# Designs tried in a protein design chat: VH-VL binders against Probable inactive ribonuclease-like protein 13 (RNASE13). Part 18

Target 1, 136 residues: Probable inactive ribonuclease-like protein 13 (RNASE13), of Homo sapiens (Human) (q5gan3)
Amino acid sequence: MDIKMQIGSRNFYTLSIDYPRVNYPKGFRGYCNGLMSYMRGKMQNSDCPKIHYVIHAPWKAIQKFCKYSDSFCENYNEYCTLTQDSLPITVCSLSHQQPPTSCYYNSTLTNQKLYLLCSRKYEADPIGIAGLYSGI
Key: E = the ipSAE of ESMFold2; O = the ipSAE of OpenDDE; V2 = 0.75 times the mean of E and O plus 0.25 times the DockQ between their complexes.

## First folded at step 15 (VH-VL; framework fv_romlusevimab)

Design s3 (at its last look DockQ between E and O 0.45; V2 from the best seeds 0.57)
Fold by OpenDDE, look of step 16:
Structure s3 (fold): chain C 136 residues (1-136), chain A 125 residues (1-125), chain B 108 residues (1-108)
Amino acid sequence: as target 1 above (136 residues)
Amino acid sequence: QVQLVQSGSELKKPGASVKVSCKASGYTFTDYAMNWVRQAPGQGLEWMGWINTYTGKPTYAQGFTGRFVFSLDTSVSTASLQISSLKAEDTAVYYCARSSYLDLYWNYYHGMDVWGQGTTVTVSS
Amino acid sequence: SYVLTQPPSVSVAPGKTARITCGGNNIGSDYVHWYQQKPGQAPVLVIYRDSNRPSGIPERFSGSNSGNTATLTISGVEAGDEADYYCQVWDSSSDHYVFGGGTKLTVL
């Protein structure tokens, strides 16, 4: 695995995996806002991504999906696969932006199949989420 | 320093074929996708599709399948557009333009940040 | 298919502010790019990802995107700003780039 893929896998683990899921009081809106602030700091980037996914499952449970990538996502220029199982996730969607200090997000909890980006075709590590499976 | 240079103007008869080339320089050719955009006289920009410069796989937009072929010569950092069975309606300026592949977080240049100068293709009897 | 709607033309006096809109269903959820095309020239990227300026683009150019409308704003319009302007989106549902119909900006 090259350095780029190693960095991708590490960043994915750090920024997109939260297991076990942190529980907040009902109505708390700080999860995504806090996470995205951390992410912006970690990446040294003040921009506000419009969407971010957080998976609430063990790392090993996610890695198994990249044992074999049956597709190549040309627009990402990476191998990719559709998870056979739905995974619990938090979807952080940007509501409004006031860079560089403020990114406000809505949080949605759901269970979805995911399109994962994998570091290579075989025996790979997840390096990102390309999107959610819509059933279409 | 980063630039795309296209081949010269073409005058063809209906039914003929034309091949437009686009040579990249100043950057790593395979780090960006290559797009093709058509602009008929007095009309707007029309995305024809793009080619993955790493895998060589082309993706064609609706209306640009069949007679249109994207290809690469990576040894000389060149993308090409071939149009066969030319029609009068193919008369237009054709542009190549690079765009970043999608990434997971901050896609700074999702747009087409470098354009060729355009190649005029005229189809006339 | 995804459709981007632009006004065919906008006129503005020198020194004034021009606003060119790009309409699309929930376009605020997508990143919008803007291109300037002067007569006889290739398009030039002037705004990327809603509100960012490439190097060499004057600060007079700015962009915003929310709801169903993206807007390119050109303050202190100069004669040299007369051009066609196109908005663009990557449609993830079809994996296609989509251009707006273009807006001709005339400096009076």
Scores: ipSAE 0.504, ipTM 0.858, lowest interface PAE 1.0, mean pLDDT 91
Fold by ESMFold2, look of step 16:
Structure s3 (fold): chain C 136 residues (1-136), chain A 125 residues (1-125), chain B 108 residues (1-108)
Amino acid sequence: as target 1 above (136 residues)
Amino acid sequence: QVQLVQSGSELKKPGASVKVSCKASGYTFTDYAMNWVRQAPGQGLEWMGWINTYTGKPTYAQGFTGRFVFSLDTSVSTASLQISSLKAEDTAVYYCARSSYLDLYWNYYHGMDVWGQGTTVTVSS
Amino acid sequence: SYVLTQPPSVSVAPGKTARITCGGNNIGSDYVHWYQQKPGQAPVLVIYRDSNRPSGIPERFSGSNSGNTATLTISGVEAGDEADYYCQVWDSSSDHYVFGGGTKLTVL
């Protein structure tokens, strides 16, 4: 990780990139709960995010997708792009079977294209994920 | 200090046009969206829409897509509302109010934390 | 479109607790913001995202949101709290902000 990376890209790298993917035993359910607890502490926000995505691909490959940003995502006020390739992703989703204030997360591993947010300020560095591609 | 200062009140005849300006200071203008809110006499607040302050792309609420135009001059940190073909029903106080864009991690909006003082537009024949 | 329903008025004695409701279908799944507006003045944000107070808002202002009802609570009501109060959400289906109709708080 580049120590001179801007804070937005540094946070994204820390919170949303896990490569190579950590190998967990079958049925392990602590990954998302631990990560989301860390994120709330790091970002000083105790609200429970409804969803969070973790990409299991090399940082340099992720950076390349933002070099070809072809859209602007008005509601985020950042450039965005649909990734050319599907990526291995862990989806951390807030459980509906527990009180939302419990901050309990389900984990799903999937392989999909996603909408990557690309900084308008910092040489198009990746800074977030707007969502998954739902073409089918 | 963060503030929004609006242009002075206007008295207009039906069929005329008016331009309400909203000048921002104390923050990076292009980091926050600019909203327009209408309040007719004795009525509640009505969201008219917002403009992306980086791209200049407006979004209008239903009922505000015709005679109402949002614009920007980012060189002086100013948003404007123009109302053409004024009607008596356009008589109201018009507010500008800034709001955050979507949070990158929590995906929610934080409401409108700073408001202009309001501009009264009176349309009478 | 999405409609937020508030009572037109609420009366409360000084020092007592005022509760102002904002009704909406499944509003508990949205984040609710509350504004205070005194006569001749612009609105002021008093609660954001259900229960958070901006700096400078007294602790006697609090908020909650669950099911079909969000509530603004003002404990130890003072005469200076007389105002109109509006709830607001972002409606993700329309990509629009929506205001409630407003509630006039009277301190008797």
Scores: ipSAE 0.709, ipTM 0.866, lowest interface PAE 0.8, mean pLDDT 89
ESMFold2, look of step 15: ipSAE 0.694; ipTM 0.849
ESMFold2 (binder alone), look of step 15: mean pLDDT 90; pTM 0.931
OpenDDE, look of step 15: ipSAE 0.399; ipTM 0.835
ESMFold2 (binder alone), look of step 16: mean pLDDT 91; pTM 0.934

Design s4 (from k1 with heavy chain N106H; at its last look DockQ between E and O 0.07; V2 from the best seeds 0.00; counts 0 for: pae O 2.3 > 2, placed apart)
Fold by ESMFold2, look of step 15:
Structure s4 (fold): chain C 136 residues (1-136), chain A 124 residues (1-124), chain B 108 residues (1-108)
Amino acid sequence: as target 1 above (136 residues)
Amino acid sequence: QVQLVQSGSELKKPGASVKVSCKASGYTFTDYAMNWVRQAPGQGLEWMGWINTYTGKPTYAQGFTGRFVFSLDTSVSTASLQISSLKAEDTAVYYCARSSYLDYWHYYHGMDVWGQGTTVTVSS
Amino acid sequence: SYVLTQPPSVSVAPGKTARITCGGNNIGSDYVHWYQQKPGQAPVLVIYRDSNRPSGIPERFSGSNSGNTATLTISGVEAGDEADYYCQVWDSSSDHYVFGGGTKLTVL
């Protein structure tokens, strides 16, 4: 397994937190195309991930959600919690209108609750996002 | 060296039970899921399901609920498959195989380490 | 249920290129893993996530996946490559791994 692809607070903070939201210097085709190109270079990853989430909130606020994690996300093998509040999030989704090898992303800014992954090993630090809340 | 070592072959009568063990070494047992894969004589590979090695929660593929039970003993890094009420159709090689959990990009990486297989033969 | 279709056999001359296909509806949207199984032995992972080689797998093994077909390619085929080859996906709708039926590679 590639250790750079592992869930952890290092990857989560550097790749999924952007507060306040910035204009990336490489972003000519929208927020996500600039961001995803930068991230693939940083992680030495040529794959085109299907989905990526970026939270536009202060790190300390995000950390607080994991302090009271009460669920376990089996497929990630980590604790998880549904955030109490909706958060401003950019959803980067791989475009179906382009060849998959182009790695072209649609950017959608939304305000939603999400499932945070919270470390089972390291003081319950936030380490990833399992998905968005879609229930009622 | 990462290894999965399974218990020896079994010859059983219909109606009996069998337990196949799979002992892991060379890695942190609770960091990888444990899968069970069946291969009937001359047939292909069939995923039976997996068990989360941290929580002990099993997931069974369709057709493997009821008579098939996955379990763990994490103190000795061992996963087990119990088959009850054995039938002739249970004659197969049974493999354990570890797999990663979801990574940062939400992907699985397949089954990178396999046990040697345990042959279970059920005959009258 | 999601079904992966492989040809039952493929024959190739030594030193030539073998191509083993794995068909599935929209399989290009999933990551495909490939396993080699020699007679009497456990399977060995040879490709994961469409095109990545685990450590120790020769560069002559490669993979691709688009549309409805994933392909395992073995260049410079050797007699030692005679084996059964299985494709596999994770089907997120069922939360199940699914194997293809297998392909027997014969080196003539």
Scores: ipSAE 0.717, ipTM 0.873, lowest interface PAE 0.7, mean pLDDT 88
Fold by OpenDDE, look of step 15:
Structure s4 (fold): chain C 136 residues (1-136), chain A 124 residues (1-124), chain B 108 residues (1-108)
Amino acid sequence: as target 1 above (136 residues)
Amino acid sequence: QVQLVQSGSELKKPGASVKVSCKASGYTFTDYAMNWVRQAPGQGLEWMGWINTYTGKPTYAQGFTGRFVFSLDTSVSTASLQISSLKAEDTAVYYCARSSYLDYWHYYHGMDVWGQGTTVTVSS
Amino acid sequence: SYVLTQPPSVSVAPGKTARITCGGNNIGSDYVHWYQQKPGQAPVLVIYRDSNRPSGIPERFSGSNSGNTATLTISGVEAGDEADYYCQVWDSSSDHYVFGGGTKLTVL
């Protein structure tokens, strides 16, 4: 794995993994808004991503799904795998109404299988999330 | 199949306006950013900017502010480039090209699908 | 802004290996994409993120990137490979895509 893919994996860990799950009040919107602000800064991208997923599970539990990633997600042009188990996740979805100078997100807690993007075909590290199982 | 089809060649007078369209098919239009690239005759590729097809937010490269406007018609999966107050130096082939968002990395995969290009000629 | 430097032209005999360089300050820390443009045609992505080939691109095409130089390598060059080749980088400091000046590959 090249160094940039390793960086991708690290960024995924930093930006898409939150374990142990932090307990926020139901409907609390500050979590996603804050996270996405951090992410945009980290990625040096001022644009507002459409959706972002945060997984509330240990890294090793997530990493194992990329052990057998022989499938290819054409839309993402990356190897991917469907998680065998449902994972607790927070879905940050961009609101249709946006403030002038920021990105506003809705936060949804759920337990679902997801399509995990992997750094290579086999024995790979997670580098992203293509979407939820019910979302394709 | 995935493709971008652009509008036909344009011949304009200086000071006029032109609107180049780029219609996407074979994929979900709002899942990919749309870029615009200019190529003057005998010259290299020049990135003009991009538009977020989901939010509609345009970002213009330096040198392409003011007279250049990116727009969308998502109902027909079409991105458009409008150039006003045309000048002779605007004579070029204009390309639309998609790039994958990968949720937040619109530059991660490069521009993997290109339109066929639209020649805009500005001549008195 | 970011500046990418390419040689204006490269010549290679059929069956030989062509190497097209793209120079930039610490370009090895950035992802480089490569595009092929044949006369009268739109560019085609041939390498993305330094060394990855899109579907349909022959294995003859490969890429590398380290230090201050990215390289597009075309092994077993064919007449059909004659084209202009452009490197590209996303400059996060300016939020701009930046193209190299292009390299004309001539197959002798």
Scores: ipSAE 0.207, ipTM 0.824, lowest interface PAE 2.3, mean pLDDT 91
ESMFold2 (binder alone), look of step 15: mean pLDDT 92; pTM 0.943

Design s5 (from k1 with heavy chain N106M; at its last look DockQ between E and O 0.04; V2 from the best seeds 0.00; counts 0 for: pae O 12.1 > 2, placed apart)
Fold by ESMFold2, look of step 15:
Structure s5 (fold): chain C 136 residues (1-136), chain A 124 residues (1-124), chain B 108 residues (1-108)
Amino acid sequence: as target 1 above (136 residues)
Amino acid sequence: QVQLVQSGSELKKPGASVKVSCKASGYTFTDYAMNWVRQAPGQGLEWMGWINTYTGKPTYAQGFTGRFVFSLDTSVSTASLQISSLKAEDTAVYYCARSSYLDYWMYYHGMDVWGQGTTVTVSS
Amino acid sequence: SYVLTQPPSVSVAPGKTARITCGGNNIGSDYVHWYQQKPGQAPVLVIYRDSNRPSGIPERFSGSNSGNTATLTISGVEAGDEADYYCQVWDSSSDHYVFGGGTKLTVL
């Protein structure tokens, strides 16, 4: 009963979907530093997550990938699917160039297929990301 | 009141089999993984593996991929450990312990609820 | 195989601070869980994900994890804290949980 964070479509939409992608001017702190600070505050989590993915696509397009979930991801206890198309994604990675307690993030924009988690309980809604696809 | 209640201790002869049951209550059984942990007399804790309580798929640690079988009866929120062809070295306390699956940040949270333990003694 | 190294025993006077270490290569990049086990009893989770306390665990229990060492700290040690203490991580390379060998805390 002390489990603070569960996988769910409300958290996923709020924390991992940003469409259209918010633009920041040059010299700004970087996309990920502001985003990750806000998200840690919202989730009341003092940890510095090592990685976070943000998808820059319409929610309805993301929902369609979960229509047919062809795998089960045991470690998440949810269905999962590899997206048929590459998606524009920002990868927020914890920087090792700063003290680890600073929670400083590098921001990398990429275009890749990814593994979506699809709810076993609720309309097969997208609820999370298990990782990015590597072609080789 | 989240709890795990295990079956009673067993005294067995070498070559026999034993089934240890673990009944869960106070939570949604299929939302948490069930782990099995062994502790031989005077020794530390040893993870034997876990079973996904939604799919029933077990994962066994190295050294436990033979005579050990995890199973479920989700209709009564019960996980079971079967040990066949018992050997003297199987003498131990066996614990069930629940753990979360990966959370949103991709973290495991450890084993927050444990059964009371079941002592299996194999005498020769 | 990932191995977690704990000292076999630690002795601390009542009211002082106990520090129990758990060594592992780059363990600071993993989340460490700590368990207390009293004789004849099941383990109890006392710290999860390095430094978080479950409900009902006194504030004098704390944890840290950096570099190659995680540490369980018990301030104001009481006789009732005598127990074996185990660290644990999830080893992503083997997809398995791993326990440390355990540390017996004696309060003298």
Scores: ipSAE 0.557, ipTM 0.835, lowest interface PAE 1.4, mean pLDDT 87
Fold by OpenDDE, look of step 15:
Structure s5 (fold): chain C 136 residues (1-136), chain A 124 residues (1-124), chain B 108 residues (1-108)
Amino acid sequence: as target 1 above (136 residues)
Amino acid sequence: QVQLVQSGSELKKPGASVKVSCKASGYTFTDYAMNWVRQAPGQGLEWMGWINTYTGKPTYAQGFTGRFVFSLDTSVSTASLQISSLKAEDTAVYYCARSSYLDYWMYYHGMDVWGQGTTVTVSS
Amino acid sequence: SYVLTQPPSVSVAPGKTARITCGGNNIGSDYVHWYQQKPGQAPVLVIYRDSNRPSGIPERFSGSNSGNTATLTISGVEAGDEADYYCQVWDSSSDHYVFGGGTKLTVL
């Protein structure tokens, strides 16, 4: 695995995996805001991403889906796979109203299948999330 | 009402060119890839390749490179197949069929919507 | 190249069960799709991902896949089921769709 993919895997683990999910008091709206501020710092990027996904499952449970990642996602220029199982996911969506010096997000907790980006064709590590499965 | 509607039958002479169109309706055109399948008279289905409806990138199956060109007009949700330097062997029904817009989906769902087919006859 | 092998023809009496096989090396590790094509018509997806039916496909149609053989099963065969049936696989080694040779189902 090349360095770029290794970095991708590490970033994915750090920024998109939260297991077990951190608990906050009822009414707390800072989960995504805090996470995304951390993400922007880590990535050294001041832009506000439109959407970000956080998976609340063990790494091995997620990694197994990339074992048979035999398909290529042209738009992402990466191998990819659809998870066979639904996973608990927090979706961080950029709010329409933004403060001048920060990024404000809404958070939604759901349980869905998702499309994983994988580091290689087979026996791969997750390196990203392309989106959630909505069926056909 | 999801459907693919293809252009009408074509009669061409050897060496000529033909362009078959496939118009999509009832769904977002760029959410699905478009495949092309050939069926010679009395023969089976043969996959020709697919085109990414979002990026416009075509992928051709072995045996369908050179004279075969996939193209798009996204403004009218239309995919097209052009065959140049036609040969008698190109006589067949040509189908467009949608599948995943990405390869990962192709593995899971196959081709769920087909055009009605376009007959191309190449004769002297 | 990856090859899918189907019997050229299968005959069945009305009301009986038809089984159409699709052979391939370790095909059980791949998802198999099945298409029905009636004379003069475009193919129709009848089974996807080994055993799933699209909306509108009767429960009489079922599929299985293991080892080196995938099977399309049509129970209670009707005259309207007479058609050509094609299996299909996405070949991950070449990133190509591969069709079987097709099987003509005749209802006696």
Scores: ipSAE 0.000, ipTM 0.608, lowest interface PAE 12.1, mean pLDDT 88
ESMFold2 (binder alone), look of step 15: mean pLDDT 91; pTM 0.941

## First folded at step 16 (VH-VL; framework fv_romlusevimab)

Design t1 (from s3 with heavy chain Y54H; at its last look DockQ between E and O 0.60; V2 from the best seeds 0.00; counts 0 for: pae E 2.4 > 2)
Fold by OpenDDE, look of step 19:
Structure t1 (fold): chain C 136 residues (1-136), chain A 125 residues (1-125), chain B 108 residues (1-108)
Amino acid sequence: as target 1 above (136 residues)
Amino acid sequence: QVQLVQSGSELKKPGASVKVSCKASGYTFTDYAMNWVRQAPGQGLEWMGWINTHTGKPTYAQGFTGRFVFSLDTSVSTASLQISSLKAEDTAVYYCARSSYLDLYWNYYHGMDVWGQGTTVTVSS
Amino acid sequence: SYVLTQPPSVSVAPGKTARITCGGNNIGSDYVHWYQQKPGQAPVLVIYRDSNRPSGIPERFSGSNSGNTATLTISGVEAGDEADYYCQVWDSSSDHYVFGGGTKLTVL
């Protein structure tokens, strides 16, 4: 695996995996707000992403889905696969109400199958999430 | 520097076929998707679809399936649009335009930042 | 947003501010791009992802997007700004780029 893929995998692990899930008070908005602030800082991008997904599962439990990618996500120009199992996730959605200098998010806990982006076709690492499986 | 250069104007009769080429230079061809946009005389811009420059897989917009074929020659950094069974309604300027692939983290595109100069295709009996 | 609605034309005096709107159902949840097209020329990207300017685009051009309306704002309008302007979004539901109908900006 080349250095670019390694960086991609490392960033995915850092920005999209939280296991075990951090405990916070119910209604606390700081989880997504804090995570997204960290992400923006790390990536040196001040934009407010519309949506972000966080997986609450061990790395190896997620990595196994990228052993083989049966699809290619043309839009991302990356291999992708649908997870065989539902995974616990937090969905961070950009709020309609925004302050002028920050990004505010709503958080939703759910259990969904995911479309994972993989670094290559075989024996790959996850590098992103293309979306949630809608069941259709 | 970074530019897309398209083939010249075409005059065709109904039923004929035309192939418009788009040569990229100044950047890595396979790092961006190539879009095709149609503009009929006095009308707005219409997205025809795009082609993945790495895999070669085309995606066609509604209304542009069947007679429209996207293709690549990566050895010369060239994308092509072929229109078969030409109709008078195909008379238009056809543009190629590059766009980034979807961002892995932000899930957005950057728009079409580089355009060809356009190729006029006129279909007349 | 599958349908983007733009006014057919906007007129503005030199030195004044022009505002071109792009309407779409919940367009604020999408990223809007804007293109300028002068007569006989190819379109030029002037705003990407709601409010970002590509290199070479004057600061007079700005963009915003919220609710059901995206807006391209051109301050200190010059004669050279006379052109057609198109908004655009990527519709993730259909995996299509969608253009607005275009707005002809006339500088009086």
Scores: ipSAE 0.744, ipTM 0.904, lowest interface PAE 0.6, mean pLDDT 94
Fold by ESMFold2, look of step 16:
Structure t1 (fold): chain C 136 residues (1-136), chain A 125 residues (1-125), chain B 108 residues (1-108)
Amino acid sequence: as target 1 above (136 residues)
Amino acid sequence: QVQLVQSGSELKKPGASVKVSCKASGYTFTDYAMNWVRQAPGQGLEWMGWINTHTGKPTYAQGFTGRFVFSLDTSVSTASLQISSLKAEDTAVYYCARSSYLDLYWNYYHGMDVWGQGTTVTVSS
Amino acid sequence: SYVLTQPPSVSVAPGKTARITCGGNNIGSDYVHWYQQKPGQAPVLVIYRDSNRPSGIPERFSGSNSGNTATLTISGVEAGDEADYYCQVWDSSSDHYVFGGGTKLTVL
C-alpha cells in the first residue's frame, strides 16, 4: 500500500477541483488567498507556492484523462498526460508584495489544456498538475 | 534504518574501467532519485547527475555525458556508476546520495538526505 | 554557469557563533541546503530548504536565505563542529544541483 497515492488524490481533489466554479461577489480577491492559506495549513508547509491551478470541471471527467497517460514526468516521478480538451482553470499566481515573505495571490481565469500528473501505481487517479499547455 | 552502502575502493590503471555500486536499504528504492557526486582529492563536491529509479533514465551534468554511465538493478535496490577509459583526472571519491523527486505543489527539491560512505577510485600508473 | 560562492575558511573560538555564507545571484529565490563533511567521511545534511533542521541535528544549527546571500549559523560552536560545510541549490535554469565551493570551519 502506497499512502502517498491515496492522500495525493484526496488532496488534489480538495485543493485543485472546484466544480461548478464558485462565483464570488464582484471585486472579491480572497478566493486564491484563502485557498492557498488553507493549502499551507493542510500540508503543514508555510512556504508560499509560486503557482496553483484550480480546474472547474467534473472530477469524473478529469479522472478519465489519466486513464490514457502518454508520458512520464521524470522530475516528478509520476505519469503525466496532456488533457484532450481545454478546461476552465483559475490560476493562482504568487505576487510580489511588501513584505516579500507575505503570500499574496493574483487570480486569472483561463481556458487551456494542462499537464496532469497521474499516479504511477495501479490506481491511476490524478494527483497534481505540472503546468499549462502554452500552444493554445 | 535507511542507508546506502557502496562497493569497496579501487586501484586502477589509465584506460581501465570501474563500476561503483550503491545498495539501498530501509526504504522503497523507487520512491527516491539516486544522485552521484564526485570529490577529487582536496576539492569540493561536484554533482555528476542522477537516475530516475522508476524508469532507469539517467540525467548527466555538463561534463559527465561521455565515459560515465548510471544504471540500476531494482531487484536488489542497487544503483551503479560505471566509468570507462579511466584517466588520472578520474581519481576521486564517488558518493551516491538519494533525494526526493520534485514536490507536487511547491515545485522544489529537498536536497540529499542520505549518502553512501563513498568509494575511492585511484587511477595511476 | 550559476555559481555559489563560499569563503574558503572561517575560524571561530569555542562557544562563539560561526556564520558561513553562500553567495549567489538572487539565491533568496531558491531553497538552500547545507551539508557538513568531516575528514574522511561522507557529507551529512544539516539544513534543508533554507532553515529546516533534519532530525538529530542540534538546535544551535540554523539557516537563513534572502537576497543574494544564504547563511548557515552555528551558535555555541564546539570542537566537534570542525568540518567542511557546503551549500547547495537546485538551479532550475540548468535543471541540475549546484554545490558551493565549501568552507572549512576551524574551532580555535
Scores: ipSAE 0.641, ipTM 0.843, lowest interface PAE 1.0, mean pLDDT 88
ESMFold2 (binder alone), look of step 16: mean pLDDT 91; pTM 0.936
OpenDDE, look of step 16: ipSAE 0.606; ipTM 0.875
ESMFold2, look of step 19: ipSAE 0.399; ipTM 0.804
ESMFold2 (binder alone), look of step 19: mean pLDDT 90; pTM 0.935

